VH-VL binders against o27280. Designs and how they scored, part 207

Target 1, 266 residues: o27280
Amino acid sequence: MDSMNVPEVLEIKRIVEESESVKTFIFSWDFRREVRPGQFVMVWDFRDEKPMSVSLIDPVRSEIGISIRRVGEFTDRVHGLSEGDLLGIRGPYGRGFELMGRDILLVGGGIGMAPLAALADEATARGMRVDALVAARTADELLFLDRLEAAGVNISTCTDDGSCGFKGFAHERLLTLEENHDMAAVCGPEPMMFQVMRILDERDVPAQLSLERYMKCAVGICGQCCLDDTGFRVCAEGPVFWSQELSRVREFGRYRRDPAGRRVPW
Short names: E, the ipSAE of ESMFold2; O, the ipSAE of OpenDDE; V2, 0.75 times the mean of E and O plus 0.25 times the DockQ between their complexes.

## First folded at step 9 (VH-VL)

Design M30 (framework fv_cemiplimab; at its last look DockQ between E and O 0.01; V2 from the best seeds 0.00; counts 0 for: pae O 8.1 > 2, placed apart)
Fold by ESMFold2-Fast, scan of step 9:
Structure M30 (fold): chain C 266 residues (1-266), chain A 118 residues (1-118), chain B 107 residues (1-107)
Amino acid sequence: as target 1 above (266 residues)
Amino acid sequence: EVQLLESGGVLVQPGGSLRLSCAASGFTFSDYGMTWVRQAPGKGLEWVSGISGSGEWIYFADSVKGRFTISRDNSKNTLYLQMNSLKGEDTAVYYCTRGDYSYPFDYWGQGTLVTVSS
Amino acid sequence: DIQMTQSPSSLSASVGDSITITCRASQSISNYLNWYQQKPGKAPNLLIYAASTLQSGVPSRFSGSGSGTDFTLTIRTLQPEDFATYYCQQSYSTPYTFGPGTVVDFR
């Protein structure tokens, strides 16, 4: 672990309510410390810390945004904060997405759209054509649609219950979409990502996938970022992986591990 | 050895309900997704439903969506299929299989016959 | 949905023959195709997965080939226990779909 990393105490400049369960917290940021889409920061509420993907990168306004879903005690406390309150932030950490070619497909599930929204901004700024498949259980859980539309992104939606767009799962919708993309980026629940990856591999579309569970390490290697059968150290090598790298990881899409190393199925 | 044993198949009237069970042994049940496949008398195989190891990821064939539910009890190594609003075309032998989106259907039970008739 | 077809619907053969069954998908499924054997009155058993990988315990006279939309199952030197119905199944995307089956009978 690198003990020299120290959190910066930053003021919450603005809060955007993305849905009933998701808020984006916006901070002033000194871009001498570069941040790229796909990287994460450690958010410290002066009691506990948790990794969060960066969802907004705006060098013109000198701001970053961090989108947080309310899923437990830590996130409940952070959701209770107001503009002007303070949070500690360390980072950025991890490998970001790489962009190549002229056309990119984004496939996001739920909060997985957060890092992909930042990537969409970078891709459009580079002049790339961006298609996004946005998936959620219900229409209320679809995130960043207005932001993506404002950026000129071509959007397809799907919901498990059919409340918005295609009724079904991301991989089922993907089979009905145009196949012409130079690359793809995927973020969401691992069973979704696993099935989407298979389709992209068949289409010879190189894909990068972001694994939320591997953001638990703040500054380096910890129990959650242990070596697996392939020798990966996720804090150094992830959370973003190319599909050919993930094809070697037996656990991907099937199970994760608890702090004791026991298998937890998806 | 891996063993799957289905039970619950019986004659039921149209519009009725029935719950099928599948008892699994010989492997770590929670490590595998599970699937129900059915076969109408003299007909071919039809995929019905699948469930991931945790029970959080569930898929259904269009013909049964909204009428059937799949569930599992990992503490009891048991897979369930709750069948509601049964129709004549649901008459089939129902097979429990090990496998889902991430694994082939590599082991099958002997099947349990469900007959929907007045 | 991905539609699966098989050819022929039935065939008659003698012990010692080599037979081939074909399976077609309505769209490309890469190598996500499985083959199953079902003997009369019994549950199906997995023969081949990933188009060409033989399941453990399955005799080497069984082989699979193909990719994309067209697949074949070959049984070399047919044995008496091979008279059965054979099904292909795509595992590429839900809803999973089976072919209609091919019945292999005695001549």
Scores: ipSAE 0.590, ipTM 0.818, lowest interface PAE 2.1, mean pLDDT 88
Fold by OpenDDE, look of step 10:
Formats: C-alpha cells, structure tokens, sequence
Structure M30 (fold): chain C 266 residues (1-266), chain A 118 residues (1-118), chain B 107 residues (1-107)
C-alpha cells in the first residue's frame, strides 16, 4: 500500500471545465486507498503544494476528481496544465462527511460544492433523498448542476445577483424553506456557513460543515490550521466538523489565521 | 375537516396531455407536502410525484420523469399534475394525498380516473 | 429503488380472529414504514405510521411493529369492517414504494 505521506505522481486523465474559474482534474485511483467525501488531498505541482477537496469518487471507473478554483499563482499554474500532464497527489487526509438518516440537505457556496458533489453521489447511491441548495455569486458560477441533476438530486439555486434562482444569499434562501431534513452538509464561504449553521441549529437539524484553513503539513503536526480555543486541527480533526463542535470555536465565521499566524477577518 | 378533491380525469389518446387538479381545504395547505399516488385498475398503489409545502422540492417516479410536472398554488390551496406524452400504462385512478418526507399520507381524496386509450 | 413485499398475498379469516400481515423491505428503512387500508372503490386510509404509531381515529385492535427490513401489522379481534386490502409503504427514500397488498377476505 502506498504511503499516505509521500506524493504519488499521477497523470491527469481528463479535465472537466466546470465554470470559467473551476476545473476538475480527473486521475486514475487505486481504491485500495479509501477516500471519503469531505476528505482532501495535497496537490503538488513540483513547486508548491495546496490542499484540495475531492469532488469525484468513482469506484466503477477507478477515478477521483479534484476541483480547483483559479485564485492565485499555484492554481494558475495548475489550470495551465493539460491532459497527460503530471501532478503529485498526497493523501487523502482529514475527516470526511458522515451520512445519517434518509433525507439530506446540502448547502454549498461556490467551490464549496466540490466535496458536496461527492457526498451527493454517495447519498444518492445509497438511496437517500438529496436536496441541494446551490449558491453562487452569479449563474455562471453555479457548479455541478447537471451532474447533481443526473444523480437525482433536487436542486434549489440562489445567486447574489438573481441571475438564477433565488436572489440573495444561501442563508436567506434557507430561511424561506420550511422543510427539515435528517441532516445537513454545508460547505462554502465561512460567513455563509456560519449563518446557515445557526438556522439549522435553530431548526434542530444536525449539520456538518467543512472548514477551510491554511494548511502546511496536512498531518496535524505543524499546527498552522489550529482553531482557537479548541485546539482542533482542521487537517486532522476536520475539515468536516459537526455544528456542536464548531459552536465551541470562537473564530468560526469571524476570522482565520494567515500563514504568519495573524488574525484575518473574513 | 381536511378535504381533498381531485378533478380533471378524462379519456385521452396516447400521446395526449392532461392536467389534474386537487382542491384542498380544512388545513394550512402550505404547511404540508402533497403527493400524487395512482392505482391502475385492479392493481396496487404507485407513488407518482411529491412536492414540498413551499414547492421548492419536487420528486418523481422514474416512470413519469420528463413527462409529468407537479406544482402547487398555495394561494388557491390547489395541487396540480400536468401529464404529457400519456401512455396506456398511465391509465389509473389518481389520488391526491397530504403528506411528504416523513409525514405519512394521512388524508386522501376520492381520486380521479384517467384513461389513456386509442 | 427499495422493493417492498408482503406476505401473505391473501388470507381468509373470521370475525374475532387475530391476523398478522408481514411486510419486508429490500433494504433497511429504519422505521419509515406506513400501513394503509383500502376497501373496494375507496381511497386508502392510513392506519399506522412510523412502523408502530397508530393514526388518530384508528381502533386500538390495529398494531404495527418492526424496524429495519421486517415489519408486521396485527389486527386483533377482527371486525366485519376490517375485511379489505392492506398495503405497506416505505417513506425512507424516493421513489416511495408500496407493497403489493394483502387481501383479507371473509372466511
């Protein structure tokens, strides 16, 4: 079995353009190494390394997909790659989502839909009813709609500009929905997740939320991704947390630590 | 008293279209999911479609996906089923029932008969 | 899809008898199982939901039990009005599916 701590050099099998700023890179995967929705991998382009969520898990085709949003120098380089090019993949790491009940609500914002898309596939395969609230700034930034629809997911969309679905933010849309679910999975901008969590807690809906923090080692040793007050390491105890756990995290929805350890407000 | 009254069931030709309605009364309509269940003559019950109270969540049986649409007008306390590309196997009594998600089908209309035949 | 089966498909009984109908799901549905009674030419009526909860207005001679994949409807001291077709239905996941029904006839 391959070491989890050593990057495996993999060939990009294919690239799916999800949006103008998001691409999914697909790799052949040996499923003797288990991977769960909500887990992440470290992607190495032989210059730098960044954590990325797994957005596709396909045991039938023996493939995984990693969706990457173009946001900086590293991702610019990666987005410049072609099929057949090589990347280093280390992992998977972290705690993934747990599925419970029969009905699940997914609330995703932007690239946050990446791990939720993988979760949706698993949930639907298990015969669960999946409702997804997909949020983005604009219609062209909504991710995985066709994929989710094909999987049998019931989709509700919202956009900041109203170009598709509800005009407003995800938590605002959620407030207009009266239906409850057995559980919810949430991933997106942290302020969004914070608001969504509060609503779900008020409604007594168990919720899991996937956090993003600066990660260096991904193996819980460097402490760069530690959450204040709790000592939770996003790379080890997370990135998926239950709402009850996050209720103990003072910084959640308010600020994060930058690479230098300074507080940076959201 | 909760009441559900279906209407619109008639004889149609294969490939035709038909819209069923269900008038609800005796409860806060928007608080409940609604469901269509059908029963072919002499056969068992078949779930067809469901819609949540707000109308945001819609579900279909595979047998009707792409052909049927479900909607509701909460201001009129009315549930609808638009049936397109009708087939002979769609012949059934169509029941309107209150319930969705974990809420059982606790009230049913008397049903309306849809017959698809050439 | 979750497949529902019932046993028996039909049974004959007399007034005063106690009868049991079994419902089985192809996979675990927890307690998301409902029982309905239907008489000829009439709409179904809900008897039991959540596997064992008696619907309001339903006589106490009706009871349900089970969880996971195996469920049972019991009618104690069968009354003349109880002769009908009984259906189980899973509400665990869409598409919701019904059992094929059990016809309870007068002996």
Amino acid sequence: as target 1 above (266 residues)
Amino acid sequence: EVQLLESGGVLVQPGGSLRLSCAASGFTFSDYGMTWVRQAPGKGLEWVSGISGSGEWIYFADSVKGRFTISRDNSKNTLYLQMNSLKGEDTAVYYCTRGDYSYPFDYWGQGTLVTVSS
Amino acid sequence: DIQMTQSPSSLSASVGDSITITCRASQSISNYLNWYQQKPGKAPNLLIYAASTLQSGVPSRFSGSGSGTDFTLTIRTLQPEDFATYYCQQSYSTPYTFGPGTVVDFR
Scores: ipSAE 0.014, ipTM 0.510, lowest interface PAE 8.1, mean pLDDT 92
Fold by ESMFold2, look of step 10:
Structure M30 (fold): chain C 266 residues (1-266), chain A 118 residues (1-118), chain B 107 residues (1-107)
Amino acid sequence: as target 1 above (266 residues)
Amino acid sequence: EVQLLESGGVLVQPGGSLRLSCAASGFTFSDYGMTWVRQAPGKGLEWVSGISGSGEWIYFADSVKGRFTISRDNSKNTLYLQMNSLKGEDTAVYYCTRGDYSYPFDYWGQGTLVTVSS
Amino acid sequence: DIQMTQSPSSLSASVGDSITITCRASQSISNYLNWYQQKPGKAPNLLIYAASTLQSGVPSRFSGSGSGTDFTLTIRTLQPEDFATYYCQQSYSTPYTFGPGTVVDFR
């Protein structure tokens, strides 16, 4: 419990360059602190602290991996680090994905594939059939394709510009895919998730979707990750929600709130 | 009250370019996605393009992909449609409407006529 | 693309009549179906969204029903201002296609 509230300073064991803008940072991890796909950790660079999804969960090697896209000052500083450098990690936090049935669909956009890659590893290890729809703006931003293929995942790709696979958005590709899955797990840009959820709900496919919101405490105390009209805390009741839970959330797919409480559209 | 006013429709030769504008008032413009819908003379409505509130998420009909660009300036409460490589089939009244993937098209401008003719 | 059809393409009616317009989608769109009214020389107006929810300010003589692939717009006690063209439109997935329209003319 104390480990969840206080960062443990860990050495970066390895860095994997997943793309021009995405790196995976691998740490030794004591799996007495269990980690589930879809849970997150708070990454502290000694100046600021941001939530990041776990992309690799390897109890055999006692390792976790955290995939981070360079998008701003914090992530730019972290991308400048080398193996042997230190980061603070606290967690894990939140509700992870729950697996059910034998056939799962993963729908990931950009860095949203990170927690889904961890889930794919668990699902395939359980003997499930895993289909993944991997979406990005361009081919260079498609993540984890080789890893998913090596795990035996059936991959469909789509890119906004058509540079790899289906030209278009994930929800447009989904309309052309087989409808026979026991569940779906979705993570990516919230407008993508909104439109994908609509289709999965129409098809009666149970879906779990992972939201991203501003977080401060990560343990449900400060209220900064609350969702309008429900009071759901992304750090406590989420970040993974069932689609039926999100159907009651007015802001989902439409806007979010910044640290000052201002409405910010997607 | 919500108001949308399109402008910029003129006669243009095939292969030409034109930029349409839509001035918005009576609501917080940046909170809403916006859409262009067109109507050829004597014909039905055709969805052309949509843009999210932030301007980051942009969608096009197949008939205009690669030729049209949609944008918005949230500081000026203005939606734009840049139309390039114009064809006779693009002749239409172009309507600005409020709405996108997350909302129905609840408010419409009066439209601006674009004619593409030699 | 999800194709939308409407029936009839046109109809003639008198003030006071009740009329029904149907709309069909090429695949299930749940209840993501909107109806618009357009009078000659004017912009369209939203009448109904989510298949059956009346837009604010729309008279109660308008109603919508349906789900999946088949939808209906009903106008009861037709008024002079209701002679117009009516379009359905799916809001389920891009591109957000319209039906071809139904012209309601005065007899």
Scores: ipSAE 0.397, ipTM 0.770, lowest interface PAE 3.7, mean pLDDT 90
ESMFold2 (binder alone), look of step 10: mean pLDDT 93; pTM 0.944

Design M31 (framework fv_cemiplimab; at its last look DockQ between E and O 0.01; V2 from the best seeds 0.00; counts 0 for: pae O 6.2 > 2, placed apart)
Fold by ESMFold2, look of step 10:
Structure M31 (fold): chain C 266 residues (1-266), chain A 118 residues (1-118), chain B 107 residues (1-107)
Amino acid sequence: as target 1 above (266 residues)
Amino acid sequence: EVQLLESGGVLVQPGGSLRLSCAASGFTFSDYGMTWVRQAPGKGLEWVSGISGSGEWKYFADSVKGRFTISRDNSKNTLYLQMNSLKGEDTAVYYCTRGDYSYPFDYWGQGTLVTVSS
Amino acid sequence: DIQMTQSPSSLSASVGDSITITCRASQSISNYLNWYQQKPGKAPNLLIYAASTLQSGVPSRFSGSGSGTDFTLTIRTLQPEDFATYYCQQSYSTPYTFGPGTVVDFR
């Protein structure tokens, strides 16, 4: 793999509109730079740089896909790009998901389904039984349903407004699901993950959860992605953590820190 | 000293609407989730609704879903409960308390009485 | 919804007695169980969280135990100020339901 930590400028090969607010940007990728589900890349638009999860890993076509939700100035600019436009990509970085056993539960909220979709592809390719709980605020924001179904994933949905599936939150739906999984992988809004983790821990289901924090360097030297009290760096020891590791993290589920170091509640 | 002061409890007709307020002081309001708990006369405590520190995450008991909304104004250190389509069963003292899914309910206001009667 | 029950609904006791109150959840809630005390005309006060951790300022005669579905609040050497209603409450999942309460009164 490349020891140089410089963004590679890549052409956007295809854009998939996943929802009104989410697009997947597909790039050619040299898989000598191995990518695992749950790892992230830093996306550079020549003005700013943000971490984004890999949602598609396709070595056969030599492609990766990066799913991006429009939430602010940077992502608005990226959503305005077209096929043929350029972005800088550096990475991959971080610790990805580890698969174990034969039965896996995925719990994804909103854009958090992106790395889980990549993991679902790997799990089904191994012959694992995959159940996915896909959560969003509305039916229109449920992501990757067709892709998951085509892969043979057993899907349960929930929406805050009840427009599709269970009306309510992911953790409320989880209480009604079977307790027969060897492991779980969780990604989404941190309040959702906090409440889901409590249930998975009570059920003794080994769980891996993917956190988001502000990042600058992505290689563990700047300190911007550190978690209070533990010193865990999301970009290095994470973004995927075991539930046992997160149980020691005071801030998990409660707050994060902005670029100025100020405490920001969820 | 942490202080929570509820207001707005009055007599209201069935089917009516009412907004309760809770003024907070003595702590950084935006750092904490907040909760409404009610107690009907002579009855036990009932969790009603909670809201995260940012106001983005809101939770409701089944008995009030679709009728009540919860909000906060972090610039005014104030929590609100908007109650619509009121029923006799909503008659209670309504307590404001500090806490949510991530914290126990450690500080409580004195409560405000809502009476739903014709 | 996770249903909470308490036993007994009421009890009579004398100053100096040791009493226990039981709380049961309709499903396992690990240790996500809180206890509150409420005196007549007053707001509730948090006594215990995480099943067994005393809130700051709570006397050591109060103790909590249990995990899973069955929990106990114990008051040793009951004092005059302990005559009140006691509520358990699960903090495991929404809605965060309370038990129906246990009234502790003079024999």
Scores: ipSAE 0.449, ipTM 0.791, lowest interface PAE 3.4, mean pLDDT 90
Fold by ESMFold2-Fast, scan of step 9:
Structure M31 (fold): chain C 266 residues (1-266), chain A 118 residues (1-118), chain B 107 residues (1-107)
Amino acid sequence: as target 1 above (266 residues)
Amino acid sequence: EVQLLESGGVLVQPGGSLRLSCAASGFTFSDYGMTWVRQAPGKGLEWVSGISGSGEWKYFADSVKGRFTISRDNSKNTLYLQMNSLKGEDTAVYYCTRGDYSYPFDYWGQGTLVTVSS
Amino acid sequence: DIQMTQSPSSLSASVGDSITITCRASQSISNYLNWYQQKPGKAPNLLIYAASTLQSGVPSRFSGSGSGTDFTLTIRTLQPEDFATYYCQQSYSTPYTFGPGTVVDFR
């Protein structure tokens, strides 16, 4: 797109506090620039720029939402902003989710529910049956449950500490759920996604997984993006990948890259 | 080359606490998830707990969940198992092993005996 | 939780025999099945992972097969050092579970 490389300075129209550590920032958006679930934008606070997944896509109100977890200096500054303040937004970037079939499964961990919430809205608007498995460490870190409920999504939850729903991890909970799905979309920490992918592969359910670490690759600023650890195949577009592609990547689920590009274990 | 050495196993009273250690050498410790497996005298193997390379992801058997915690110090190449509210049923040889959800348990230490009795 | 069973619980064999041990999972685990050998008083050793992949340094007389719920470990031309207890283990989902073990004794 001809406007994708130019940051647009947008006013924060509304802020929704999703949890103690997560806020959704809502902006007016001109939908002549298409935005699809699974895509991200670059958020600029006039000092630093970071990729953020789009969590709300609302053409009726002409709004997009960007959900941001407080994890460092940039996000701390952004969390300190108020309605009426300005942020630079450029994009959208990356490959979005593809919807297929009639029955779909969403599996989200923590902030990974953000892009899946946008996907749930689109899938339910298309008349699809949507089951969502929402995972977090504790009950107060479960995200978007009210929004998913309002959309008509069938919700299952799990928390590591047992404070809401199943006590345990997403993959453990998934084994107790029905297997009737045409596709799945998965987003969360890579160890969760790796273990969920194994179960979906056994059930012969095609899955799409969203990897935040490949967002910079999608905008062409990362020379390290590769589907193969040997460097044989270069990643053309992220952050969404099919499970068959990821099953061959030795880094997936085991380690990630820090801001300097160094290998760091999960 | 790869070596794992457990320590800390002793006799402890029911309701007591104990911390086990496992010293690792011969590989890049932080690149591997680690696991504790136990074996009660004359019985089979039971998976206890696993931890990812960074230490952020921790998994537990139902029998120990809420009582045991697993941790690691990658700067010291050491794995820990903190055992609280010990029961007679926790009596076992505890093995440190390299591996987790992404790797098989390919190297095992010699084990350290924990006895929970009066 | 995924329950693992092994058959037989024990067997007697002579050097040179070929033996087969079976392992069954209570639900499908694809090929996420490992085999371990344990000699009295010693730590277990990994023999096979991913149902059929032989661990480095393990003699070729050991082989594994199966997928889904039913798995086998075969030892051809049994050697004196093979008299031990053998365990299967599913690595499909936590909590990871082991079979109860199969004791291979002298006949």
Scores: ipSAE 0.399, ipTM 0.756, lowest interface PAE 3.5, mean pLDDT 88
Fold by OpenDDE, look of step 10:
Structure M31 (fold): chain C 266 residues (1-266), chain A 118 residues (1-118), chain B 107 residues (1-107)
Amino acid sequence: as target 1 above (266 residues)
Amino acid sequence: EVQLLESGGVLVQPGGSLRLSCAASGFTFSDYGMTWVRQAPGKGLEWVSGISGSGEWKYFADSVKGRFTISRDNSKNTLYLQMNSLKGEDTAVYYCTRGDYSYPFDYWGQGTLVTVSS
Amino acid sequence: DIQMTQSPSSLSASVGDSITITCRASQSISNYLNWYQQKPGKAPNLLIYAASTLQSGVPSRFSGSGSGTDFTLTIRTLQPEDFATYYCQQSYSTPYTFGPGTVVDFR
């Protein structure tokens, strides 16, 4: 597949209000261009460009969905758009999730549930048993619950304030769950993912984790998303990594590089 | 010795509700997933629902999803199946069995007969 | 859902015979296949799990083989107590599904 593409200008077909801060933008998609859960696209609003995970893959309707959380100027502009408006989309890029076994555990925090929701759809379509630990700060920030439930996913919720499900963090909830799975897919705040990975490793559960780093080119050229010690490029070798790969990454769960290349602690 | 004993099976009308119980003994109950399997008269076996050892994960056949609820009380070594909106096709012997996930159904109760008829 | 089929639906045999029952899955289930024996008016009993592992207490004349989509249960030197209905069951993914059963009766 093409790793370097010019943005394709697409019309927003539909907008789904997922939460107060998260919207899913639906686009018509030509599935001759394959897209996998865990891959990302670069979204261009004709002023700036940002990487966004694909949260919906629907070959039947020939649609993809991109879930975007309102966090800054770019996303503020995008959230101001309406159905029928245009965005530039290039990609998909990066390595997506792999599915193994018969039982899969999804652990997602906040907007991290976006790629996991797409993975859940694929896994359930394959007949896999999908258990999902969905975490958020508050109940109103829990994402994709109805969608996951409709797909047959077994859901356990976790909220920082206890407004829904387990009161605490995702890794704390995971510690209370004794069941193991054939594999796990994890996406969310990096400190969360770090703790979750440690638990899963201790339990000998193979795990894939989706990292988020500052990306500029998305095609492995600029090196802005390189991980220390390994030289892994999140946009090329990732964003999905196996736990064994991340065990070699010193910065994982500890810090990231900002646009200027400086260390920024989590 | 592992023992499973179902109870609660009776005659009910369509649209009615019923709760089945399964008393377990002879093993650490919380260490095992538990499952309900049913068998209509003269028919084969049908998986109905499963619950993990901790009770955190629950699974249902499409035929009962939204109508049945599975639960367990590990302090009482008891498995439950709450059946709502019962239909004639729910008529069956309901078996309680130890096992879930990759663990086979290695022990079974004697079963309890649920009859749904007007 | 994964569909399970069995062949034959019924067979007649004599004491001392060796018989084979086949089970097929609509998709690969690796080795997540279990065999059960059920006699009239009784609950099923586990015979074999993980396609080929004999359950404790089950006679060695029972054996299972296969992987992926095709599985077999073999009973060597059939005994009077072996006349029953046999079911295969996939434990690969929910919903778990059983084969329709194979009735083994006296010739």
Scores: ipSAE 0.019, ipTM 0.533, lowest interface PAE 6.2, mean pLDDT 92
ESMFold2 (binder alone), look of step 10: mean pLDDT 93; pTM 0.943

Design M32 (framework fv_cemiplimab)
Fold by ESMFold2-Fast, scan of step 9:
Structure M32 (fold): chain C 266 residues (1-266), chain A 118 residues (1-118), chain B 107 residues (1-107)
Amino acid sequence: as target 1 above (266 residues)
Amino acid sequence: EVQLLESGGVLVQPGGSLRLSCAASGFTFSDYGMTWVRQAPGKGLEWVSGISGSGEWDYFADSVKGRFTISRDNSKNTLYLQMNSLKGEDTAVYYCTRGDYSYPFDYWGQGTLVTVSS
Amino acid sequence: DIQMTQSPSSLSASVGDSITITCRASQSISNYLNWYQQKPGKAPNLLIYAASTLQSGVPSRFSGSGSGTDFTLTIRTLQPEDFATYYCQQSYSTPYTFGPGTVVDFR
């Protein structure tokens, strides 16, 4: 139905401050519009519209949450809002995560933990065993640890500076963790995801990875296309892809595209 | 023609500091991650540090973590290695290479010798 | 850290010989293995990447094989310019590690 493509003006019911730079905005939601972890919505502040991953899906309370990191003019304006203020929400859109098996590994970097937090809730509700590797630059940038703990998730942390948990990067920490999982879900900076994917592929663990730059492709706006190994440009619907799909994308983890379509290195 | 030229290697006292440079030409410097690899006299190759094309991501060998810093100036096509708290075992020829986690080390400079001795 | 070993540490050969050098990783690295050649007083140069892919400009007498933990570099019909030290290197995960090298000398 067309109702998904018309922005609905919703009141901000509650705001949770996740860190100095991240807030979760919570809205009442009509679950006749199905929402799955890994999907996103378009958030409209009546001046500009940006895609944001859904970080909370709560059918019991009839709520969704959207976690937003402060990175520019749009997000600065949204961070300035209060409970009771209005935002336009359109969606959900995109390919979400698929769950299979009995044991899942989540690997998240920074704000990439947002869609994985929603996935953790669903996986635990299905009775899956959930292990999460939460990575950030510093301890203050680790997100959703209390929420994951409350959900019964087994948590490992790593920080680049060693301020919490393992000192090092997610892929370095992953090499020291249990090898057996039925699947994995990964979200974070592309260089992190690329290196994590290589380890999971070697362990024969099927992985799904969420890429922010493909969110607009899922709504019919092609923001970026990647070269395959034959040199042809491909457009793919996202934001969630299986690792086998991403292995054909030469630019994954190496390059992104600027507004002119030129490659920009990571 | 891809060319990499290291400079800055000299004799340094233990505990001292030194900055190495690598001038790159013949390719779009910012499109490639870069790496430093060292070789002690008569010994094998040891990976030291790598940096992504944008400079946002860097990696270090355990032996140099906390003492060395890698950086780049894409406007000057130059890679740097800042070496602090130098030890005798840091004595080596330091090679600049093109490549990082996403590419093999496909081009190497001629190397610059760092000697740490009193 | 992933440890790399090479065998033999050195070998003596004559022009026209075929030689093999082996490389072993302490854990599985899939096909993320590179081979380098270093001549005395010179910087290393890349011969092979992804275990078996020949670098552009490298003679076809060089070949690589293997996956997981065990890898082999083969040089068929050895030429005078092939007398050098050869290193394997895993590119699977940081910190990247090199084998100790194999010296190929004149007999």
Scores: ipSAE 0.043, ipTM 0.612, lowest interface PAE 7.0, mean pLDDT 86

